# Ledger of designs, part 11: VHH binders against Hexosaminidase D (HEXD)

Target 1, 346 residues: Hexosaminidase D (HEXD), of Bos taurus (Bovine) (a6qnr0)
Amino acid sequence: MRLVHLDLKGAPPKVCYLSEIFPLFRALGANGILIEYEDMFPYEGHLRLLRAKHAYSPSEIKEILHLATLNELEVIPLVQTFGHMEFVLKHEALAHLREVARFPNTLNPHKEESLALVTAMIDQVMELHPGARWFHVGCDEVYYLGEGETSRQWLQQEPNSKAKLCLSHMEAVASHMRARYPTTTPLMWDDMLRDIPEDQLSGSRVPQLVEPVLWDYGADLDLHGKALLVEKYRKSGFSWLWAASAFKGATGVNQSLTPIEHHLRNHLQWLQVAGSVPADTLRGIILTGWQRYDHFSVLCELLPVGIPSLAVCLQALLHGDFAENVKARVENFLGISSLEEMSFRR
Below, E stands for the ipSAE of ESMFold2; O stands for the ipSAE of OpenDDE; V2 stands for 0.75 times the mean of E and O plus 0.25 times the DockQ between their complexes.

## First folded at step 3 (VHH)

Design a56_6R15Q (from a06_56K with K56S K101R E110Q; framework vhh_gefurulimab; at its last look DockQ between E and O 0.38; V2 from the best seeds 0.00; counts 0 for: pae E 10.9 > 2)
Fold by OpenDDE, look of step 3:
Structure a56_6R15Q (fold): chain B 346 residues (1-346), chain A 124 residues (1-124)
Amino acid sequence: as target 1 above (346 residues)
Amino acid sequence: EVQLVESGGGLVKPGGSLRLSCAASGFTFSRYAAAWFRQAPGKEREFVSAISYSGSTTYADSVKGRFTISRDNAKNSLYLQMNSLRAEDTAVYYCAASTYRWGNPLSPNQYDYWGQGTLVTVSS
């Protein structure tokens, strides 16, 4: 699978624009979309406070999903459930659920209300995504975990550890999903798992519950390291893994233009990683397109600006390289005479 | 016109060996993942083995240690070396190709092109 990540933070695309680009995504070789909703989801009831004023309506969500279906793009929704909780925890009414009072980015894993909150969010999103085969629950960059007052006290007790704390919350979220949505597999970003020992991972239920997404946006990956990481995860009990590359929003917090060469290299590196592991290891790759680094950050390059990069990256993945014939195809798809003119960093 | 043409099927005794070939034409085979599937009489088509464009291989549990998939990009060909054949290996074997580099190779729907198949009969 090749999924295009739509980050709706800050500059969500209009539905009409999506209708225009979805055919292009498919034509370029994508067969799925990862939608990171954040405050753009039309949460209801007690969660209504989470939505932006310009959030999509339920009808708009339905339309987006319909358009995706028409273009043979499988949709995976993403809801943050641990890190990157700013759009949730910035609200005074929910501030008590912060791991650290000063920082709205991290959810307190000790509070039952925290779990209830994120599971309620998941449930509302799933309601509009019936039949979703995957659901991404985030869990990346859980900064300050273990630094809250409750966590500090808890960590003083043996055999407690930050890893245990992290895995416990992940397990709780994933378990909820598996129980309520048995045909939906939760996905998680892998960064918080990378340093957890194999025995601790295997000792938890997380490997049986989720498929981790190994993300790295660098132009020069440690291929051997990645292979070892893949092996570690497999040994830990994960049945399937995902990769995540970047086609935009990964080269500067306020980047306005996309360095296409960087992203191309990133994807070619991931192809090498894929070639170094068993064929039945990586279920797919997510081409991330971050719009901003967090809820309070400035915007990265906009989606339209990133389309040439996306085209390059998708076609490179599809064809296994970026030879001249592939380049020519991309140029034809984009209706441009020269791809070099579209690159910020050449 | 895209074509996959299997060959090498036939009658073989249990414990015997057979090598299947698949010749691709009409597309750049080297850019495709390839696989073997088989369908026994009265059964659904099942995955046998796959090989990525980069040479990474996977096998069904039922054929692990007995079958070997390989490819020759210069000849636009896919191969399946089948050793220690069993009666239950009797099936029509199909060659398939996919443009996807990522995904579940066991899934037939992931493959874009299919051959017509070659019959392998294992019988005493």
Scores: ipSAE 0.039, ipTM 0.397, lowest interface PAE 4.5, mean pLDDT 93
Fold by ESMFold2, look of step 3:
Structure a56_6R15Q (fold): chain B 346 residues (1-346), chain A 124 residues (1-124)
Amino acid sequence: as target 1 above (346 residues)
Amino acid sequence: EVQLVESGGGLVKPGGSLRLSCAASGFTFSRYAAAWFRQAPGKEREFVSAISYSGSTTYADSVKGRFTISRDNAKNSLYLQMNSLRAEDTAVYYCAASTYRWGNPLSPNQYDYWGQGTLVTVSS
């Protein structure tokens, strides 16, 4: 699988733009999309407060899914359930569910109401995604976990640890998904799992419930370190893993590379990782396109600006390198792309 | 243009042998995982065998011990040696490849490139 990440945080693209760009994604070699809604999902009922003013309507979501089907793109929705929950926890009515009362980024994992909240969010998204084979529940960058009042008290009791706290919440969310949607597999970002000892991972239920997404957006990957991490996850009981790269955003302050050069190198490095692991290890790769890193951050470059990089990265993945003939193919795609048509009107 | 072209199909009696070839062009074969699939009339396409970047092989139970997959990266070629052929081996055989191995190699959805197929008929 090759999925293009659509990060909707802060600026959802128009549906008409997606109708033009989805055929391009497929032509470039993608066979799926990961849709990160944040507050751009049309939450309703008791969750309406989560819905941004300019969120998609239910009919727009259905049209997007129809367009994805027409272009043979698998759709995976992403809903944050642990960290990156500022769009939820900023609201006064839900602020009691924060891990640390003064910081709205992390959900308090000790409260029954916390699990009820995120399962309700998942349920509403699944209502519009009934055939989803995978559902990404986030769980990345869970800042300040363990620093809330309840967590500090809980951590004073043996054998409690920050790792156990993290795994406990991940297990609770994934268990809900598996029980209610038995044909849908939860995905989780792997960063909070990386430093958890193998015996603690193996001793938890998480490996039997989720497929982790190993993300690294650097131009130079620690290939040996990635191979060791993959081995650790497999020994811990995870059946399948995913890779995640970046085609947009996440470049840091590297003055020696243009953004496209950075992203191209990132993808070529992931190809080397994929070639060094057992055949039945990686389910796919997600090409991430970060628009906003968290709810309060400024926007990165918008999706249309990232299309040249996406074309480079997808074609490099398909051909195994970026030689002159691959570069010529990319130049041909960009000459006919929907982005070009939007820039100049048809 | 990336192409996979199969050859070596034909008519053979039960117990006979055939060797299928798949010529890859338009790309460097060295990082490609490759596989053979087959499709009998009126049936779905099914996995036959796969070979990894490192040369590790996998076979469907129905062909294990009779078929051998191999590759020659210098010639950009994939091969399937089929021995002890049976009537149930009659099918169109397809060559498939991808730049790296994603997911289970038995799934056709994990392969980006496909050949046009070559017919193998096993009959008296």
Scores: ipSAE 0.000, ipTM 0.318, lowest interface PAE 10.9, mean pLDDT 86
ESMFold2 (binder alone), look of step 3: mean pLDDT 84; pTM 0.858

Design a56_9K15A (from a06_56K with K56S N104K E110A; framework vhh_gefurulimab; at its last look DockQ between E and O 0.06; V2 from the best seeds 0.00; counts 0 for: pae E 19.1 > 2, placed apart)
Fold by OpenDDE, look of step 3:
Structure a56_9K15A (fold): chain B 346 residues (1-346), chain A 124 residues (1-124)
Amino acid sequence: as target 1 above (346 residues)
Amino acid sequence: EVQLVESGGGLVKPGGSLRLSCAASGFTFSRYAAAWFRQAPGKEREFVSAISYSGSTTYADSVKGRFTISRDNAKNSLYLQMNSLRAEDTAVYYCAASTYKWGKPLSPNAYDYWGQGTLVTVSS
């Protein structure tokens, strides 16, 4: 599977634009979309405060999903449930759910209300995504975890640990989903798992509940390290893993142009990783296209600017390399005479 | 030319304090996440602390509560205040910068630029 990540933070595309690019995604080799909604989802009821003024309407969401279906793109929604909670925890009414009072990034895992909040978010999103086979629950960059007052006290007790704390919340979120949506598999970014020992991972229920997404956007991956990490996760009990690369929004907080060569290298490196691990290990790859680094940051390059990079990356993945014939295909898809003319060097 | 230059290392007794500095030049430091890594003799380079472009911080468990990372974008500088130093903190400390979306990557290969390192020795 090759999924294109749509980050709706800050600069959400119009539905009409999506109707134009979805066919291109499919033609380039994508067969899915990861949609990160944040405040662009039309939350209702007590969650209404979470949505932006210009959030998609339910009808627009339905239209987007319909368009995706028409273009044979499977949709995976993404809702943050632990880290990157700024669009949620910035609100005064929910500030008490912060791990650390001054940081709206991290959810307090000790509070029942915290779990209730994120599960309610998941439920509302799932209502508009019936039949979703996967659901990404985020859980990346859970900064400050363990630094809140409650966490500090809790961590003083044996055998408690930060890893245990992290896994506990992940397990709670994933368990909720598995119980309520038995045909939907939770996805989770893997960064918080990377340093957790194998025995602690295997001792938790997380490996049985979640498929982790191994993300790295570098042009020069530690291939051996990646292989070892894959092995660790497999040994820990994870049945399937995902990879996540980047085609835009990963090389500068306020960058205006996309360094295509960098992203191409990133994807070629992931191909090497895929080639070095068992064939039945990686289920797919998410081509991330971040629009901004966090809820409060400036915009990076816009989606239209990233399309050439996406084309290069998708075609490279599809063909297994980026030889001259692949390059020519991309140039044809983009209607350009030379890809080099569009390439930005970081 | 892109440069990161660490300073402030030296010999200190257990329980003592040091403040490391890293001076960046040749690139727009404010756009980068920055981090400190360290490498002890015979050990692999390990993550110590990172600070995002927006100032959000993270720490390795081994240094949490003792070390503080900060930055001054106007001075293109990164700092590491190290308190309550222990013998196990002895290492060459490296400054690093990253353009990646994730503000505080833990992996060394996620960083684009590196300093030459400064030696910190904690010994009685």
Scores: ipSAE 0.016, ipTM 0.280, lowest interface PAE 7.5, mean pLDDT 92
Fold by ESMFold2, look of step 3:
Formats: C-alpha cells, structure tokens, sequence
Structure a56_9K15A (fold): chain B 346 residues (1-346), chain A 124 residues (1-124)
C-alpha cells in the first residue's frame, strides 16, 4: 500500500480542496490516506476542550471519508497517545497528566486516568471511522520519558527500566484497541522501539499487538542498518512492518539538495530497502507530509506547495525508479514541460 | 533580510514589572511561532515563553503566572510582560522566530532568527 499522510496540525484543508486533490492522489498511485487530526477532530462531551475552534464538524469528516471512498483511498486515522500530546496537556484541567510537570509533551504512563483519557480519544475517533482496518496510535518522540517524579520512583525498583515503561504503555493502548476493535490493527511509529534490545521486545506483548512504522526521511539511508533493524523486529515477533518516507517537510538544516531532490532520494532509498527484505515483510509505505511537527512549531510548507514533490515520489514508488520515462509521466501529470522549472522566486 | 530588535530592558527592583518588546521586519511575522529566551552570565540560553501563529502560549515553569507573552501581528511585534520580578530573572533576553525546522519550542535550535538581546537586571 501507498498512503499519503494528511497532517492537519495547524492548517486543515477545506473539504472542497480535498474533493479536488483526492482524485489526483489516486491517479498518481496512492491507495490510502493517513489522517493526523490533532485538535481538528470534533471531540465531544468531557473531551470538548481538546477541539480547536475551527475543527472539522462530524459532517465534514463524514464527507472527507466519502470523498476518500469515491477515490478508492483507504483511510487510517492517527491519534497521539503518548508523545506529542501538547494539544491535550496544555489545558490546566489535564496538566496533572504530564510526565514532567514543566513540559506538556508527554503523557504520564503511570496514571489510570492517562489511559482512560487516550482510550476515550480513540473511541470517539473510531465512532466516525467504523470498519477501519488500521489505526495509528502515534507513540513517537516521547520526550522526557522517565524524568517525571512518579517515573523516577518507579525506576528505582527492580527490574524496572525506561524500556519497560515505554513498552508497558504501548501494550496498554494496543490492548485496548485489540479488545474493543478486534478487526482493527494498531500502528505505531518505531523510533521509541529502535534502541530496545531484541530480548526485551520479544519479552513484551507489543510485537503481537502492533505493526511498527519504520520512518526515516533522510536523502541517504543506512541500507544495511535498515535491513538489520527489519530482521531484529521480525525476530522480536512483529508480523508486519511499514515504511515511512517524506514528500514534504523533514529536510533538516543542511541543504545541498533541492527539497524535491531530497525527497526523491529518500523514496529511492526506501525502494532499495524494500528490495532487500522478504516479500512478506512490508505492508506498505506512508508518504509523510508534515504540516507542523508539534503543537507549537511553525508551519511547514502547505500541502499545495508539496504536490509536485508528492507526484515525483508516488510515481517513483509506483514504477520502481525515476528514469526518463517516469520523469516524463510526472511532467504530463503536472502540465510542466520540465521538472527543472519547479523553482520560483516567491 | 530578517531582523528582530528587542527593547524595553533595564534595571528593576525585586517585585517590580517590566515590559519587553520585539520588532520584526523582513518577513511576515504573523505566520511564524515566536519566543523569548534568556541567558544569564556563564549559563546556557534558556526558554522563557513561546506563542504560536494561532496564539497558543507556553511558559517555562520558572516564569508561569508571572510573565505573559503576547503578539500584535498588525505591528509585527512580540511582547513579554514581566511581573513579580526576582533576582533570578536577571539575564539578557532574546526574541526568536521559527522557520520550517524540526524541533521543540523549548529548544533554541528550533529557532532560526534571533535578536541581539536586551539586558534585564533585577537588583535591590
């Protein structure tokens, strides 16, 4: 599968724009959408404080899902449940659930109320996504984990560790998903799992509960290192893995390449990783399009600016390379006589 | 050419108040997150407060409840109202604005544009 990541953080597209762009995604080779809501979801009841003033309405979400169906794009919702919880934990009513009282990034995994909160968030999103085959629960970049008062006390006890703390929360969230939504498979970003030894991964329940999404947005990947990581995850008991690339944002600070050159290289590198692993290993790839990295970050380039890069990246994935014939196909899709003309002074 | 220019620093007694201003030019300020950082002599530059393009605010715990960040997008200006000042608040205060960079609002490396700083001295 080839999923386009719609990051709604800070700048949700109008529904009418999505009606114009979803057919293009499909024509370019996408067959799914990963929707990252953050505070753009219409939370209700005791969760109403989480919704942004201009969040989508329930009817707008239903229309977005209808548009996805019309264009044969499977939808996977994404709700953060561990790190990147600033939009939740910034609220004074919920600040007691922070891992570190000073920082609103990370949910305190020790409190029963923490799990109740994120499972309530998942349940409201699932109400509008009935029949979802996958649900992404985030769990990336869990900053300051283990630094909170409760965590420090807990870590003094044998045999507790930061890895056990991380895996325990992931298990709790994934177990809720599996028990309540048995036909829905949780996805998680893999960065918090990468440094956990194989024996601790296999000793936890996480590999039987989730499919990890291996993300790396660099122009050059460590192909050997990625193959070893894939093998480590398979030996740990994960049945399926996903790759994640970037078509916009995430280019870092050192710019010896244009953004499109950077992103194309990233995708060609992931194609090589995919060719070096067994065919029953990767379920698909998510092309990430970061709008905002966290609740307080500046906006990345908006989605329309990223469309030429998305076209290049999707077509490279679809055809297995970016030779002259694939380049010409992208130029036809975009109505451009040469990809070299994609720079502007603005 | 991007410029950030701080003003309003000075000498204040403990318990006093001071308002810092930062004038932005050379870019559309309203589209960026902005922040105040401070640096005491011999110490690392530390986060004080940030405000997103949509007006969401965050504060370091050491200043929460005493300092208020605000912005006036029509004037391309960022402000910091500093109340109940303490000797520990003595530092050079810097205005910062963020571009499309990976990072956290608490970290200096999330910000590409910096002012030259304005000195705040809290002394009796």
Amino acid sequence: as target 1 above (346 residues)
Amino acid sequence: EVQLVESGGGLVKPGGSLRLSCAASGFTFSRYAAAWFRQAPGKEREFVSAISYSGSTTYADSVKGRFTISRDNAKNSLYLQMNSLRAEDTAVYYCAASTYKWGKPLSPNAYDYWGQGTLVTVSS
Scores: ipSAE 0.000, ipTM 0.117, lowest interface PAE 19.1, mean pLDDT 85
ESMFold2 (binder alone), look of step 3: mean pLDDT 83; pTM 0.851

Design a56_9R (from a06_56K with N104R; framework vhh_gefurulimab; at its last look DockQ between E and O 0.01; V2 from the best seeds 0.00; counts 0 for: pae E 19.9 > 2, placed apart)
Fold by OpenDDE, look of step 3:
Structure a56_9R (fold): chain B 346 residues (1-346), chain A 124 residues (1-124)
Amino acid sequence: as target 1 above (346 residues)
Amino acid sequence: EVQLVESGGGLVKPGGSLRLSCAASGFTFSRYAAAWFRQAPGKEREFVSAISYSGKTTYADSVKGRFTISRDNAKNSLYLQMNSLRAEDTAVYYCAASTYKWGRPLSPNEYDYWGQGTLVTVSS
């Protein structure tokens, strides 16, 4: 699977624009979309405060999903449930659920209300995504975990650890989903898992509950390291893994142009990783297209600016290389005479 | 333009045989895993058979021993030999291609290109 990540933070695309680009996504070789909603989801009830003023309506969400279906793009929704919680925890009414009072990015894992909050968010999103085979629960970059007052006290008690704390929350979120949505598999960013020992991972229920997404946006990946990491996760009990590359929004917090060559290299490197691991290990790849580094950050390059990069990356994945014929194909798709004119050097 | 064009469908009696062909154009077929799917009226599209880059074949249980998938890279073609046909084999048969090297049957959304399909009707 090749999924295009739509980050709706800060500059969400209009539905009419999506109707134009979805056919292009499919034509370029995508067969899915990862939608990161954040405040663009039309939360209801007690969660209404999470909505941006210009959040999509339920009707618009349905339309987006319909368009995706028409273009044979499977949709995976993403809801942050641990890190990157700014759009949630910035609200005064929910500030008490912060791991550290000063920082709105990290959810306090000790509070029952925290779990209730994120599971309620998941439930509302799932309501508009019936039949979703996968659901991404985020859990990347959980900064300051263990630094809150409650966490500090908790960590002083044996045999408690930050890893245990992290896994416990992940397990709780994933368990909720598995129980309520048995045909939906949770996805999770892998960065918080990378340094957790194999025995601790295998000792938890997380490997049986989720499929981790191994993300790396570098132009020169440690292929051997990646292979070892894949092996570690497999040994830990994870049945399937995902890869995540980047086609935009990964080379600078305020980048205005996309360094296409960098992203091309990133994808070619991931192809090498895929070739070095068992064929039944990686289920697919998510081409991330970040619009903001976080809720409060400035904008990265806009989606339209990133389209040439996306085309290059998708076609590279599709064809296994970026030879001259592939380049020509991309240029034809984009209606341009020269891809070099669209390229930016970092 | 990328195209997959199926042919060889038609009406056949139960117990009969039919050979489907799929002609690929607009891309390097040898770089793709290929598969056959079918969709019966009122049913979901289902996996029939697949063949990898190296020629490894897989079959749905319902067609094992009766169907044989093969490919000719020089002709950019995929084939499905169907023997001992049954009424339940009646469906539109689709050719599909994927860039991924899979050792398992793939879901439909894991294939990159699809043909328009060819109708196979098994009836007495």
Scores: ipSAE 0.000, ipTM 0.240, lowest interface PAE 13.8, mean pLDDT 93
Fold by ESMFold2, look of step 3:
Structure a56_9R (fold): chain B 346 residues (1-346), chain A 124 residues (1-124)
Amino acid sequence: as target 1 above (346 residues)
Amino acid sequence: EVQLVESGGGLVKPGGSLRLSCAASGFTFSRYAAAWFRQAPGKEREFVSAISYSGKTTYADSVKGRFTISRDNAKNSLYLQMNSLRAEDTAVYYCAASTYKWGRPLSPNEYDYWGQGTLVTVSS
């Protein structure tokens, strides 16, 4: 599978724009979308405070899903449940649920109300996504985990560790998903799992509950290191893995490569990783298109600016390389005469 | 022995540029988040910028748009490109690495390894 990540943080596209671009995604080789809502989901009831004033309405969500169906794009919703919770924890009514009182990024995993909150968020999103085969629960970049007062006390007891704390919350969220939505598989970003030893991963329930998404957006990947990480996850009991690349954002400043060159290399490197692992290991790749790093960051380039890069990256994945004939196909799709002119620095 | 060694500091005029480097040895740098901190004399160490092991970057508000963090895992090196320097940027700059793999501001106790620092002086 090849999914386009729609990061709605701060700047949700109009539904009419999606009606124009979804056919292009499919034509370029995508067969799914990952929708990261943040505060653009129309939360209601006791969760109403979480929605932004310009969030989609329920009818707009239904139209987006209809458009995805018409274009044969499977939809995976993404709701953060651990880190990146600033849009939730910035509210004074919920500030008591922070892992560290000073920082609103991470949910306190010890409180019963914490799990109740994120499961209520999941349930509202699932209400509009019936039949979803996968649901991404985030769990990336869980900053300051273990630094809160409750966590420090809990960690003083010798069998407890930060890894155990992390896994226990992941297991709680994933168990809710599997119990209530038994045909839906949770996805999680893998960064918090990477350094957990195999025996501790396999000793938890997480490998039987989730499929991890291995992300790396660099122009040069440690191919051997990725293969070893894949082997560790498989030996730990994870049945399926996903890759994640970047077609926009996440480049840093590298004057030796244009943004499109950087992203193309990232995708070609992931193709090499895929060739280095057993054939039934990776279920798919998510091409990420970040709008902003977190709730408080400035916006980076918007989706329309990233379309040439997305086209290059999708076509490279579809055809297994980026030779001259593939470059010509992208130029024809986009109605341009040269991709190098699209990537020219001022 | 684990070591982080900063270089590239010096005297520059306001509006000038410097590029700081941090060479890592004795550990697998590509698996760590890395950051730059700075400390003026008599003041607390303050966060400047961080980069996750996957390349996600974070900046203090005071340096956004002027400073760029980057890493070269093949060379075990971290960089800070500092443009449009101001007198307020005068400090000893420290390289740090963390097993937590974070790209956001962390407290100093969340970094496992620290360099000895390199002095940057911005003066007319």
Scores: ipSAE 0.000, ipTM 0.137, lowest interface PAE 19.9, mean pLDDT 84
ESMFold2 (binder alone), look of step 3: mean pLDDT 84; pTM 0.863

Design d08_a (from d08 with S31R S57R E105Q; framework vhh_6fv0_2; at its last look DockQ between E and O 0.01; V2 from the best seeds 0.00; counts 0 for: pae E 14.2 > 2, placed apart)
Fold by ESMFold2, look of step 3:
Structure d08_a (fold): chain B 346 residues (1-346), chain A 125 residues (1-125)
Amino acid sequence: as target 1 above (346 residues)
Amino acid sequence: QVQLQESGGGLVQPGGSLRLSCAASGFTFSRYAMYWVRQAPEKGLEWVSTISGSGGRTYYKDSVKGRFTVSRDNAKNTLYLQMNSLKPEDAAQYYCARDSPEYWQLLSQGAFDIRGQGTQVTVSS
């Protein structure tokens, strides 16, 4: 599977634009969309405070899902449930649920109200995504985990550890999903799992509940290290894994490459990783298109600016490399004069 | 029905020139990007050049850049390939092809919409 990540943080595309671009995604080789809502979801009831003023309406979301169906694009919704919770925890009424009282980024995993909150968020999103086969629950970059008052006291007791704390919350969220939505598989970003030893992963219930998404957006990947990580996850009991690349944003400090060259190399590197693992290991790849890195950051590249890069990256994945004839077809298909000239723009 | 007919091939010495033509009918020619592809004995199809529907954008395989020029006359429904400084490795059967939207779902040059019999280019010293 090849999924395009729609990061809605800060600037959701108009639905009419999506009606134009979804056929393009399919034509370029995508067969799915990962939608990261943040506060652009029309939360209601006791969760209405989470909703941004310019969030999509329920009817707009139903229209987006209809457009995706018409273009044979499977939709996976993404809702953060651990880290990156600023859009939730910035609110005074919910600030008591922070891991560290001063910082609104991470949900306190010890409170029953924390789990109730994120499960209510998941349930509202699932109401508009009936039949979803996968649901991404985030769990990336859980900063300051273990530094809150309750966590510090809990960690003083043997055999408690930060890894056990992390896995416990992941298990609680994933167990809710599996119990209530038995045909839906939770996805999680893998960064908080990477340094957890195999015996701790296999000793938890997480591998039986979720499929991890291994993300790395660099132009040069540690290919051997990625293969070892894949093997560790498989030995730990995870049945399927996902890769995640970047077609937009997340370029880092590589001054020798244009953004498109950076992203193309990132995708070619992931192809090398895929070739070094068993064929029944990776379910697919998510091409991420970051628009805002966290709730308080400034905007990055908007989606229309990233379309040439997306086309290059999807075609490289589809053909196994990026031959000159594929470059020519992408430029012609998009009606642009040169991909290299576009790559000078940031 | 869609029809493409290639012509203009022949025997030429190394360093010589040839101009290939492709007559198109049965579709709105100006709406389609067009390709030149070639096949040498014991080789698969090889992409040579692309031209956009309007003719405003052209693309070339690295080995032919600066020697070959693709053009089109949309009023006459005709695609051209001017080949200069011909080399023995350019000898092949040359085909024109229409852009196929199904190409985006395939992994091979077999997605080129070839309808003609091709025209032979032979380069002998």
Scores: ipSAE 0.000, ipTM 0.275, lowest interface PAE 14.2, mean pLDDT 84
Fold by OpenDDE, look of step 3:
Structure d08_a (fold): chain B 346 residues (1-346), chain A 125 residues (1-125)
Amino acid sequence: as target 1 above (346 residues)
Amino acid sequence: QVQLQESGGGLVQPGGSLRLSCAASGFTFSRYAMYWVRQAPEKGLEWVSTISGSGGRTYYKDSVKGRFTVSRDNAKNTLYLQMNSLKPEDAAQYYCARDSPEYWQLLSQGAFDIRGQGTQVTVSS
């Protein structure tokens, strides 16, 4: 599977624009979309406060999903449930659920209300995504975990650890999903798992509940390290893994142009990783297109600016390389004379 | 040629009302969300209101909610802003602007593509 990530933070595409680009995604070789809603989802009831001013309506969501279906793009919704919680925890009414009071990015895992909040978010999103085979629950970059007052006290008790704390919350979220939506598999970013020992991973229920997404946006990956990490996850009990590359929004917090060569290299490196692990290990790859680094950050390059990069990356994945014939194909497809002219930081 | 032309501004007393109009030409009006923005002396451009292409969705700056109403007549290619209960702080040059065809919420980033010449609203006793 090849999924295009739509990050709706800060600059959500209009439905009409999506109708134009979805066919392009399909034509370029994508067969899915990861939609990161954040405050653009039309949360209801007590969660209404989470809405941005221009959040999508339920009808717009329905239309987006319909358009995706028409273009044979499977949709995976993404809701953050641990880290990157700024759009949630910035609200005064929910500030008491912060791991650390002064930081709105991380949810306090000790509070029952925290779990109730994120599960309610998941449920509302799932209500508008019937039949979703996968659901991404985020859980990346959980900064300051263990530094809250409750966490500090908890961690002083044997045999408690930060890893245990992290896995416990992940397990709780994933367990909710598995119980409530037995045909939906939760996805999770892997960064918080990378340094957790195999025995601790295997000792938790997380490997049986989730498919981790191994993300790395570098142009020069540690291929051996990635292979070892894949092996570790497999040994820990994860049945399927995902990869995540980047086609935009990964080379600077305020980047305005896309360094296409960087992203191409990133994807070629992931191809090498895929070639070095068993064929039944990686279920798919998510081509991430970040719009901003977090809820409070400035915008990265906009999606239209990133389209040439996306084309290059998708076609590289599809063809297994980016030889001159593939380059020419992309240029012809996009109606451009030279990809080099479209690149920043050649 | 794409054109926007505002009208309806004037001098009103606090508590008074004005109705602004914006005549659009040179593009398919109904396909674009439209904005009202304003600029007071010595201040930056400020977002006031947004209306979707169909007119089904409207958005307002918090300070004008309940007082201002945005509407549009797509058959006439005209955008409107009914301003009631005007306050001194509402005094500004008011502009209509066309939204980016691709994105929502880009106005806050200054990403509108066209704007009219504006109409002056003065609120004074």
Scores: ipSAE 0.072, ipTM 0.494, lowest interface PAE 1.6, mean pLDDT 93
ESMFold2 (binder alone), look of step 3: mean pLDDT 81; pTM 0.820

